# Designs tried in a protein design chat: VH-VL binders against Rho guanine nucleotide exchange factor 33 (ARHGEF33). Part 3

Target 1, 176 residues: Rho guanine nucleotide exchange factor 33 (ARHGEF33), of Homo sapiens (Human) (a8mvx0r265to440)
Amino acid sequence: KRQTVALELLESERKYVINISLILKIKATFQGSDGKRNSKERSLFPGSLRYLVQQHLDLLHALQERVLKWPRQGVLGDLFLKLTNDENNFLDYYVAYLRDLPECISLVHVVVLKEGDEEIKSDIYTLFFHIVQRIPEYLIHLQNVLKFTEQEHPDYYLLLVCVQRLRVFISHYTLL

## First folded at step 4 (VH-VL)

Design p25 (from r7 with light chain Y92W; framework fv_roledumab)
Fold by ESMFold2-Fast, scan of step 4:
Structure p25 (fold): chain C 176 residues (1-176), chain A 122 residues (1-122), chain B 107 residues (1-107)
Amino acid sequence: as target 1 above (176 residues)
Amino acid sequence: QVQLVESGGGVVQPGRSLRLSCTASGFTFSSYAMHWVRQAPAKGLEWVATISYDGSNKQYADSVKGRFTFSRDNSQDTLYLQLNSLRPEDTAVYYCARDSLEYWGGDAFDIWGQGTMVTVSS
Amino acid sequence: AIRMTQSPSSFSASTGDRVTITCRASQDISNYVAWYQQKSGKAPKFLIYAASTLQSGVPSRFSGSGSGTDFTLTINSLQSEDFATYYCQQYWSYPYTFGQGTRVEIT
């Protein structure tokens, strides 16, 4: 059912935001008295992370309002159309994140985990990887919503455009 | 609607104290760092203090350090600024403002209150 | 502390004019600059962050640019509601500092 897959998308976004909020809390503990002046703090996390987290928080808030008040012809494709718009730098910051990630991973190994705690290191890398996988996960969720959307539905075209944009992006940047 | 409302300003003699409050509504107050900014009559803006989302980190301008104390009550969505040993040069409109990003702290100020006037004169 | 210097201190303009305000930081602050508009007797309004990112709801005639130490705010076609004082602010490090302000006055 269309409502069911929309709720699955919302729950997925809630879980994702909780995970990336953990990264922000870790970053906040490194704020120190000098704030953003600390060069070690800045190099520990990709510079694009700040923007990405805010975009996901904005999306979660919009999705919660939209899906929890789901009408007969509920629409959510416009939210993702806005997110993937060329005038919104979201996908560009995601590319920047992927570019900067290898150095951040290396630095975490050297700086954060001096105690030799391999499990904590793995958990931090898992958090970084959640961000890498989020765009592919959006594609899967939106394809599921589209599958249960009739061609005459006001959301059909919006979802179709979003799916195409995400597919093109993934084909260029997320080859694993 | 997202809103910040300051209160507690007034006219006071040098050496006295005032307690300013700022009440937040329309957003998750406990997720944001908060700031106090002041503006003396016919002058520009001056940053006064910052408090992290959980109250664990506080920063103060040198001109007020040791005299002003910043605190927050996340259960009441309220921010406090205790002004001690007030001086004539502390005369200003005091604004509370919200950091533009959740949890980040140390960012731009996206929401401002209307301000509360503190006048220190003999 | 990082000193923020604005120029000009005041600007006389007419509706339809293009207005450019500059802001200089005493050291490299990357793009950690915000711009605010303040009308007489009112609280400041958030316009721009990260030197060039326009806040939602701010008219497209406003734009920001710059990186490092030199920053500009441009109003492409001045409207009657744009007569105000404009402030730049660095949020690179504590203490946070504002420019002294630029007053945009009618004619």
Scores: ipSAE 0.000, ipTM 0.473, lowest interface PAE 14.1, mean pLDDT 81

Design p3 (from r7 with heavy chain Q59Y; framework fv_roledumab)
Fold by ESMFold2-Fast, scan of step 4:
Order: C-alpha cells, then sequence, then structure tokens
Structure p3 (fold): chain C 176 residues (1-176), chain A 122 residues (1-122), chain B 107 residues (1-107)
C-alpha cells in the first residue's frame, strides 16, 4: 500500500508539471515577432514562476528515480525536507508567487481582453490557481504516505517533519 | 546525457554561404527555445539569434538580419543556421545553446555545444 | 541596445583570494543577468541566472548580487580551476548583450 500511495504522489507530480509547463507555452505566445519582446511580457507572469517550474522539474526527476525502483524501505521524506529547508529557496519563491499573482491577473485581464481571446485567459487563470493549490496537495499526499508508514520505518520521522513544516507554511500564508 | 553538437563550419571566401547544424540529444528538443552565439578570435561573446520551441518566433542580431536564417526540425532534434553573404567580420566560433527552461523562451543559456569554426577570408 | 560593461578587463590573482567582477547595464534591467565562465578553447559554462541564483552543480564559492544597473560576481577563496574569462549577459530584452569579459589570470 505504501508503494501505491507513493505512485499516486508521483503521478500527481507528473500531471502538475505538465500543467505548469503549459503556462510557459502560453507565455511564449505573448513574445511575438522580432522586436516585440520587452518588459510587458515579463510583467504578465510572476517572476518566481521560472524558479518554481525548475524546482518542480527537479522534484519530479528525483521522485521518478526513487519510486520506480522502490525498495522494501523506500524513503521520500528526505526529498521534501531538502525542498523545504532554509537553504533551498522553494518556499520563498512560492511566497513571491503569491505576492505577485494579483497584479499579473490584472495585467492578463487587460492584455487578453484587448486581443479578445477568452479561452487563453481562462487557461492562464486555471493554471495560476493550480500553482496556488500545489502546496496543500503535497500535504495531502505526504499524509497519505505517512499513514502507511510504520513508526519504526526510516521515513516515518522525516515524513512527520515534512507534514508539520507544510502545515505551518499553509496556515501562515493561506487559509488551508 | 544532455548534449549539443555543432557542425558545418569551414573556410569560405567572402560572399559565399554555409549551413551550420546543431544536433541535440538527451532532452526533449521540441520543448526548448534555442540560441546561436558566436565568438570572434580573441574577442567576447555575441548573441546571433533565437528561435522559439516551435519555430514560430525568431529574433536576430542587427548585424546578421537579412543574411542569416534560423530554423529547426523538431522531428530530427536538429537546429540550422543558414549563413548567406558572409563577410570577414563573421569569422567566429559559432555555438548553439539551449534556453534554460522548457517553453520559457528568453532566459539564460544553460547547455552549450562545443562550437564550430567559421572562417571568412580571401 | 542595452550595453553591458565589465570591470576590470583583466587582473591577476592567487589561489585563496576573494575576487569580485562588476557588470554595469546602460539601463535598468531588474535582475535579468546571467554569468558564464569560459576556459581557453572551451565553450562557456553557465554559472548564475537572475543575478544571484546559482546553477545546479556550481560551487558555493561563487555568488552573484545586484539589481537594476549594477551587478557583481564574487568568487570566495579562488581555486586553481577558477582561472578563466567571465562574462555577464542581460536577457531583459532583445538583442541580448554580453559584457566584454573579465580575464582572471594566475600570478
Amino acid sequence: as target 1 above (176 residues)
Amino acid sequence: QVQLVESGGGVVQPGRSLRLSCTASGFTFSSYAMHWVRQAPAKGLEWVATISYDGSNKYYADSVKGRFTFSRDNSQDTLYLQLNSLRPEDTAVYYCARDSLEYWGGDAFDIWGQGTMVTVSS
Amino acid sequence: AIRMTQSPSSFSASTGDRVTITCRASQDISNYVAWYQQKSGKAPKFLIYAASTLQSGVPSRFSGSGSGTDFTLTINSLQSEDFATYYCQQYYSYPYTFGQGTRVEIT
């Protein structure tokens, strides 16, 4: 069962990375032809988005290596402890993303409204909000892995610390 | 592993043409914007051109506009730079480079090829 | 076009030295600056992006700072493999431009 919930986390990360990559494809459509790339394009999307995408790509790669070659006592908590520690700026990038998001939503509304492209606007908003929801989703997945982890397992305390760290972060910066 | 390999350089007379190629391996080529950067002997780096992940957007340095054409074949993981009306000042090592993040287009250059030498002389 | 000016153009240093290279943009480019290391006969190697973020695998003795128009690359405790030419680059707008390079030579 433990392997099953680990695979669920991996598949969730695969789907999330595909979704977050779509926002970069949409951003690329705003570059235009020669001479149109400028500061306006840069301000339409949170500056932290670039770093968040790279962090999630790195996490996906690490999860694939760990979960697909799952040993009897497979460990995941170390990956999330590394992701959320003070030396890795991941959570700071999430805070920056949340801080910048309202202005970016406002600018997307104005720019896309001018073009008359309601489908692209809807897709951008949906992707922006998927990013907002990802930290809460990690909490749920890690709680599921912890539920099927014995107290004597080498991953038990690592997962417990990760869950506590994410709960504190979520309660401080979001409603849930 | 991730790598880029350039080819097609050589020695040509002024006014002639060359086609440079860059073959990518170890990553999803079709997801990345790509760049050409050149370096004249004993000089610094000069950006030449950028092409978006799907080839729909292209940017060129003013010094090469109208003479150089950038293209890509995502089915073959290959990048092309057509050099026309070559001048002595085009003499340089030409590097292909990958944009640092999928679909982002226009960030830093994280992976570079070894370069291919183009010499334009009489 | 945005002009990137590096200083100094070259200097000699010894292992263990703390070295700083500066890069000045002709206009505000926020933090859209990358740094590269190039050794003789080799392709450039990516070091830093967004003015201060280290690329994976780059030693922690390298650091970048700055915003707006003034940027610095610092190497704490210079190692023998660090003797190279360093370039800054802006990617704020097209055309992309590089600094002229700073050559760090062994004394």
Scores: ipSAE 0.006, ipTM 0.541, lowest interface PAE 9.8, mean pLDDT 82

Design p31 (from r7 with heavy chain S100T; framework fv_roledumab)
Fold by ESMFold2-Fast, scan of step 4:
Structure p31 (fold): chain C 176 residues (1-176), chain A 122 residues (1-122), chain B 107 residues (1-107)
Amino acid sequence: as target 1 above (176 residues)
Amino acid sequence: QVQLVESGGGVVQPGRSLRLSCTASGFTFSSYAMHWVRQAPAKGLEWVATISYDGSNKQYADSVKGRFTFSRDNSQDTLYLQLNSLRPEDTAVYYCARDTLEYWGGDAFDIWGQGTMVTVSS
Amino acid sequence: AIRMTQSPSSFSASTGDRVTITCRASQDISNYVAWYQQKSGKAPKFLIYAASTLQSGVPSRFSGSGSGTDFTLTINSLQSEDFATYYCQQYYSYPYTFGQGTRVEIT
């Protein structure tokens, strides 16, 4: 049971990382398209995006190793405690992403021509949305893992702290 | 033209204080994390401190923690490094540098100032 | 703290030479490595980040490679302007640390 929900979290992270990796390719397209690379790149995409993509990639690698070699006392909470630790700055970069996103959406709307680039514009908006929703999705996945974790399990308290941190963050910065 | 200019260095006796400044121009200063890096005579580079875009997050090297204070004034496009309880081993050229990553930093240093010399001797 | 060790500490080279400088991290730092060039009496100049990505305006004769713990800076066909000290830097974790530097001197 517990292994099943851990696998669901891993598959969710794999799909998510594939999706956000596409945004880097789209960013590269704009970087080269009009010859004015740096200014357009900064305006169209939040500056925190680079750090967030790398953090999620690192998390995916750690989750993959942990879940595929799942022991009897498999632990996930430490990975998310590390991610949400104040020293890591992940949540601060996420706040910056949310803060800068409205301007980036507005710039994408005016810079990308509707006729020929409508599909690209839609893809960019979809990718922006995936990032916005990821913290709430982590909360749901971790609550599922916690549901199938015994109170005596070494992961129980770690998951409980992670769930609490994510709830506090979501209540302050995003909609549940 | 992107530029960083340091000032405030000088010769000072051990135990004294100095305040270094770094003035930025040619870019949106308030959007970038900034750093101080020092280099002792004929030695290599040593990272000193980092400050986030709004001054809310700061990191210091262990050798200066508790003695140096990093701050910024975004309205003046200026960084400050307050050096207290200076020691002979603090003698170095102090550079300010811009992080390639906006906001909280955590990346490389793409723009450097020319440096200001701090000499601690009796 | 993560220790960055460069090899060699110094060496003599001639224009046209292929120069290789290595940098070893005391632990896995993925690709969070930058390289800088410093000429005598000047501030460092940013060359490479993410181990292998060349900064705009840096000549193509410069290249970087590596991941994990072992990193390399290569200069193909060394030019007169390339005689300088080169530093690697990790930005994987605070405190940020630099290698001790590799001085490339004219023969």
Scores: ipSAE 0.000, ipTM 0.483, lowest interface PAE 15.2, mean pLDDT 82

Design p32 (from r7 with heavy chain Y103F; framework fv_roledumab)
Fold by ESMFold2-Fast, scan of step 4:
Structure p32 (fold): chain C 176 residues (1-176), chain A 122 residues (1-122), chain B 107 residues (1-107)
Amino acid sequence: as target 1 above (176 residues)
Amino acid sequence: QVQLVESGGGVVQPGRSLRLSCTASGFTFSSYAMHWVRQAPAKGLEWVATISYDGSNKQYADSVKGRFTFSRDNSQDTLYLQLNSLRPEDTAVYYCARDSLEFWGGDAFDIWGQGTMVTVSS
Amino acid sequence: AIRMTQSPSSFSASTGDRVTITCRASQDISNYVAWYQQKSGKAPKFLIYAASTLQSGVPSRFSGSGSGTDFTLTINSLQSEDFATYYCQQYYSYPYTFGQGTRVEIT
């Protein structure tokens, strides 16, 4: 029921965090014994990406606390309200990253052609793949939680607002 | 609550070895990159080494490369720095420190231990 | 390696003073600068990251600014507990490097 779909959301976030942690493997490759690529790393890993990774890590911890100790009237919409509000800049940094994505992809070809590292190219494409689809996945998971939430539930309105914010975001900026 | 505690320092003669340890508590140790920073008497801070959250990637200062080995045991929440072929210029207080972002690594140092003194003298 | 140069190396101040410490990088490091406070015989304390963002729990009298190569740490109204040595650090690329330190002493 409601607990089941909340657990599915948590497991999805756990899996996503594991995938984006590939950033660490990619960064280490640029900062290793081939450290001549240090200047290129910054172009591939801009501040917007760094900020997004931190926000997802924070969200995972909050979801873990909330969902694993799920009471009869468990609430999680407040976590996504915090994530999507103007003060957190999460969606703004997501827009910034997506706007820069084509150049990042072009830079991958420049870096790996010079280095001949197929593993780096593969890891970067995997990272891009997981990041670009995450906001649509949140929408799907939150809609599932909302579907199993009664109108009288304290989480009902919070989830409605979150779903609406994500729909507007997707329609205007990502189209994903 | 959140803390790092170093141990293993001491007085040794040049050419000898020491093993420093750092025990973490109050946070999820396995999700953070960790660092060693040293400070010679009356001198400033010098970065020594960095290890990724899973121990698969390591970086060393040129002055210690080939002599020092950094490792971690995530099951014991413990960090190790093996100091080999010690020189008088390695004399310093050695601090372990946590990277400020989970998994991200390669950032500033937000939590520091109290340090352990290594003295290399003849 | 990126060299971090602090100015001045030391100076005297009184409680209530506004104190400014400068840090210069040998190349463009964007905003990848952290500031630390170290009191005699103690471990460094994290103050600021990303050149201008205060760590949680750090008093608001501390502020950081700058980008590129020039950075400053300001203490708006010096308190007795602020007499210490301050270090800047770049975390733009390995090897990580610190400034030589600026000692703030009682006048």
Scores: ipSAE 0.006, ipTM 0.505, lowest interface PAE 11.1, mean pLDDT 81

Design p4 (from r7 with heavy chain N57D; framework fv_roledumab)
Fold by ESMFold2-Fast, scan of step 4:
Structure p4 (fold): chain C 176 residues (1-176), chain A 122 residues (1-122), chain B 107 residues (1-107)
Amino acid sequence: as target 1 above (176 residues)
Amino acid sequence: QVQLVESGGGVVQPGRSLRLSCTASGFTFSSYAMHWVRQAPAKGLEWVATISYDGSDKQYADSVKGRFTFSRDNSQDTLYLQLNSLRPEDTAVYYCARDSLEYWGGDAFDIWGQGTMVTVSS
Amino acid sequence: AIRMTQSPSSFSASTGDRVTITCRASQDISNYVAWYQQKSGKAPKFLIYAASTLQSGVPSRFSGSGSGTDFTLTINSLQSEDFATYYCQQYYSYPYTFGQGTRVEIT
């Protein structure tokens, strides 16, 4: 049902935001009182991550307000229309992340000390892959919501435009 | 409304101790890294310490390392700074501040308390 | 530690003026710079992060620019409420450091 797939999207966003908090666990592992390890950590993570984290926190809060107070004609397509708007940098930050990723992966191999640190390296790679997959996951979630939305529903057109924008973006995303 | 309120400041002699508190309201305290910043009378801002959202990571300025201890109680929405072996140069208004990015830590400071004055006089 | 040097130490300005404050880092810090405004007797107020991004609710007359080692805060068309001390801060690496501050005073 429509409310069910909207709740699935919300839960997915909540889990995603919690998972990217692993950045703090990784920071704690590299940080001490010397300051130089903090500089190396900054080089280890794509510069676009700070902005992406903020954007996803904003989206999570908006989704919580919208979905948990779900009215009879609940709408969420407007939230994603704003994110995919030409005047917003959200998708551009994902492009920046993907472009920076190869250099960051290279740094992981030279910076992360292997003596008992295989789990930390695994956590970093897991984080990188979760981020890469997020936009494709939005397409799937929004297609599911659209599937259960009647043509007369106020959200139908909004979702249709969002799905089209994400399909176009993803067709170019993997070429970077 | 989002608010931070510091308390525990006062006048003490060199070598004594004080415990500062910072009470948070209006946001999910347990999700944010927190910071202490001080400002001596008629001087600029000086970073003192940072604590991660779960308390697992703590950073201190070299001038206070070994003397100040940072802690947090997420169940009470309260931050603590234990000031030991106080020196005249520790005289300052102490501000608690919130990291600008939830769960991230190590970013700019978006919400500040009003500050609490610590005076160390000989 | 990364040293942050602000210039000038103070300005005398009038409403309507364009005010420019500069901040120089002792090493490359990319864009990890924040700017704060502090009025007499009050806590600092967050203005800008990532060198050029305005915090929500901050008037558009404020702008930031720069990357690497040289950063600038500009107030276009100064208002009466803008007379304050401004601080830059690097959050690239620990220990976090602030500039000395720039006082913007009414002429």
Scores: ipSAE 0.006, ipTM 0.560, lowest interface PAE 9.4, mean pLDDT 82

Design p5 (from r7 with heavy chain N57Y; framework fv_roledumab)
Fold by ESMFold2-Fast, scan of step 4:
Structure p5 (fold): chain C 176 residues (1-176), chain A 122 residues (1-122), chain B 107 residues (1-107)
Amino acid sequence: as target 1 above (176 residues)
Amino acid sequence: QVQLVESGGGVVQPGRSLRLSCTASGFTFSSYAMHWVRQAPAKGLEWVATISYDGSYKQYADSVKGRFTFSRDNSQDTLYLQLNSLRPEDTAVYYCARDSLEYWGGDAFDIWGQGTMVTVSS
Amino acid sequence: AIRMTQSPSSFSASTGDRVTITCRASQDISNYVAWYQQKSGKAPKFLIYAASTLQSGVPSRFSGSGSGTDFTLTINSLQSEDFATYYCQQYYSYPYTFGQGTRVEIT
């Protein structure tokens, strides 16, 4: 059972990474444009987003290696402790992205409405939605793993700390 | 473990064609955008082309547009660059390179092959 | 196309020296700059991206800075393995362009 919920987390991360990879197609659409579109691309895809994408890719790779070769006492909490600790800026960049999101949405409306590319608009909004929802989804997945983890398991307290960190983060910031 | 190996270079006369290949190993090839970069003898680096992770999107330098064709076979972990209507100024070492960010495309180049030499002379 | 201009074209230095290479873009490119090291007869090696973020495994004596149009690569205490040609690259927009390179050579 525990392996089942770990596989669900991995599959969820794979789907999430595929969704945020739409950045590839959206970025490509802006590249052949004049200075106006290039400037808007810069505003829509700030450095904080690049950092977040890299962190999610790193997490996916670690999860794939850990879960696909699942040992008798498989551990996941260390991966999320690393992601969420004070020495890693992941959560800080997440806050920066959420802070900048209203302006990004406004820019999408102005730029895409003028250009008439409704497909691009849809893809960008889908990207925004998936990124905003991901931290709450991590909490749900980790709570499911914790539910099927005995107190004596080496992962128990690692997961408990992770769940508490994510709950605190979510309580401080309103997510769409 | 992560490697890119180019092949297919050689000496050819102006107006002729060559097909370059790049084989990838040690990473999930189908997850990365890929690039070709060239370097003429004793000169700097010049970006040639980019291809998305699924091959649906491509970009070319103006100097090669209409003459070079970039493609990939994700089932074989292989890149191809078809060089047509070659000119003396195309003489260079051709490198394949991996985009530094999985699924991103159009970022820095973190892994490079050792290169394959293309010489165009009469 | 965005022009990337490096200075100096070559730099004579000794081990232990602090060397600084500059790269100037013809227009605002935010922080979309990468730096590469190339040793004679070898492929380039990735050093820095996003103007200032050091790639894993790259020694801490390397650092990058800058935003907009002016960018700098610094090697705080030059080692013998650092004698190479260094290139900046913008990945702000297509076509991607590189600086002409700066050769760091031993005195």
Scores: ipSAE 0.006, ipTM 0.511, lowest interface PAE 10.1, mean pLDDT 81

Design p6 (from r7 with heavy chain G106A; framework fv_roledumab)
Fold by ESMFold2-Fast, scan of step 4:
Structure p6 (fold): chain C 176 residues (1-176), chain A 122 residues (1-122), chain B 107 residues (1-107)
Amino acid sequence: as target 1 above (176 residues)
Amino acid sequence: QVQLVESGGGVVQPGRSLRLSCTASGFTFSSYAMHWVRQAPAKGLEWVATISYDGSNKQYADSVKGRFTFSRDNSQDTLYLQLNSLRPEDTAVYYCARDSLEYWGADAFDIWGQGTMVTVSS
Amino acid sequence: AIRMTQSPSSFSASTGDRVTITCRASQDISNYVAWYQQKSGKAPKFLIYAASTLQSGVPSRFSGSGSGTDFTLTINSLQSEDFATYYCQQYYSYPYTFGQGTRVEIT
């Protein structure tokens, strides 16, 4: 049961990273413009977004290693404690991205992308909002893992702190 | 300045009840998880209970689980610890303490009250 | 529950001495250790968290180290106000547990 919800979290992160990879391809469609003509790219793809994409890719790699090689007392909370630590700017960059989001929304358009040999029609608005919604989704997944974690488990306190951090962040900074 | 003041301690017979209070001042009380820690005479520190900043999560030491109830009133900046079915081994100074991280719940204790003495004797 | 064992239980020291107190956890607790100072008749004072991070306002003569199961608190030049009982605490998992304390007495 606990392994099952950990696998669900991993699958969720895999799907999310696919969406993030589309954002990187969208950014590439604005390459080849000079700096002044590319002002819309700077507004649409702020530095906060670049950092967030990298952090999620790093998390997926760590999560795959941890969950696929799952011991009897598997631990996930340390990965999310590291991610949400005040010394790691991850949550600060989410705040920065939320601050930049209204301008990104005003520039939203439908972009035709290529994934290998296929063209994928994407809604940039939808892709960028998936990033905003990811923090609430982490809370749900971590609450599910915590539900199947007993108090004596090495992961109990780590998950509890993560859940508290995410709950507080959501209460102050989400669109809801 | 930041301060925590406990009250409600006293001498009580085994099986009776006491209600401890802790009044906070000098910080945003509603932003912090809070803790109770006790210390029996000439003994070390023992964690009793933790309550999250919003009161939605509570944790208790096994020795007090089912007998003690932790609560908070964020509008009054006050903590409460209801002690029921008191035993001689509950005799201790009871401290309230603030979590060291606002909201995040590091569960290390940066600010402590002066303590209130609970004595359970026949 | 995670047991925290301090050594020694007590010892005598003189002003200017370099003092080390050890704390051992019964299992791996990463760096989730805090240290406290308690003077006779007073509430504990917060010194260190995350095994080695000094709390703001705590004198630089205090330092902490360790990870996993073995942790150390060091006072590099003992002052008269440092004669006290010191406690380690793990906050890795519930229930939170303290060491039994180390009493540092004047010689």
Scores: ipSAE 0.000, ipTM 0.447, lowest interface PAE 19.5, mean pLDDT 79

Design p7 (from r7 with heavy chain G106S; framework fv_roledumab)
Fold by ESMFold2-Fast, scan of step 4:
Structure p7 (fold): chain C 176 residues (1-176), chain A 122 residues (1-122), chain B 107 residues (1-107)
Amino acid sequence: as target 1 above (176 residues)
Amino acid sequence: QVQLVESGGGVVQPGRSLRLSCTASGFTFSSYAMHWVRQAPAKGLEWVATISYDGSNKQYADSVKGRFTFSRDNSQDTLYLQLNSLRPEDTAVYYCARDSLEYWGSDAFDIWGQGTMVTVSS
Amino acid sequence: AIRMTQSPSSFSASTGDRVTITCRASQDISNYVAWYQQKSGKAPKFLIYAASTLQSGVPSRFSGSGSGTDFTLTINSLQSEDFATYYCQQYYSYPYTFGQGTRVEIT
């Protein structure tokens, strides 16, 4: 059972990374290949986005290694402890993302006003929302893994700490 | 036309170095993870390395780790594979390949170059 | 590392035959399997991804199936241009691994 919920987490992360990778493709379409620092196009998407995408990609690769080589006492909590550690800045980048999102939504509306661009606007909003919802989804997945983890398991305490960190984060920022 | 063209292969002595290049055209190079795959004479395909769309994440096969270095220049639409401390068992055709999913770097390989031959012999 | 084992290693077939190539993973890889065709002296050509999804431009006589550990590539009516070596590949985890290849030869 524990392996089953671990596989569900892995599949969820694969789907999520595919979705957020699409937002970078859309961003590239608006900006071309240019990396102008103070362009309006740069302001269309939160500056934290590229960092978040890379962190999730790194997590996906680590999860694949762990879950596919799943021993009797497989461990996942250390990956999420590293991700949510204050030294990693990951959660701080999520705070920055949430802070910058309303301005980006406003700018996307202005920039994508042309006839025939409504579908692109809708896709961008959907992708923005996927990112907003990911931290609550991690909490649900980790609670499921913890539910099927024995108290004596090496992963038990690691998962408890992760769940607590995510609960505290979510309580300060409504991502629903 | 989406195209990948490899260059830099040749014949070298064991212990020497080569730098392979792969030039992309016909697509937004900076949006794709890229891969190197090799094939020894009369043998099957062997994955060598993967580099993310922005160059920040790299993966290597254990057989080449510490000897080969993967890099990319998105401004020139070019990949580089630095082959150091070459061994006879590195003899192969080296293919440059594009990941089939933009920005992902962990999917199938949809576009392949024609390959460049590296021969390591004394 | 995940081992990918193909069978058979080679076989002879005639134009019009239904050909099936099998690929077995050493562990559950869901549907993260791709298939490639390679003709002598040429680069591999992408045929199928996600075990069963045909790449754009690939003839409908090619099909893939399977999930978990057992996968198959089927060519429903072999054409002269289909005589080649076929490879399966898993992209479930690093390192990416290929099967040893199956050579389809003309009788």
Scores: ipSAE 0.000, ipTM 0.479, lowest interface PAE 14.6, mean pLDDT 82

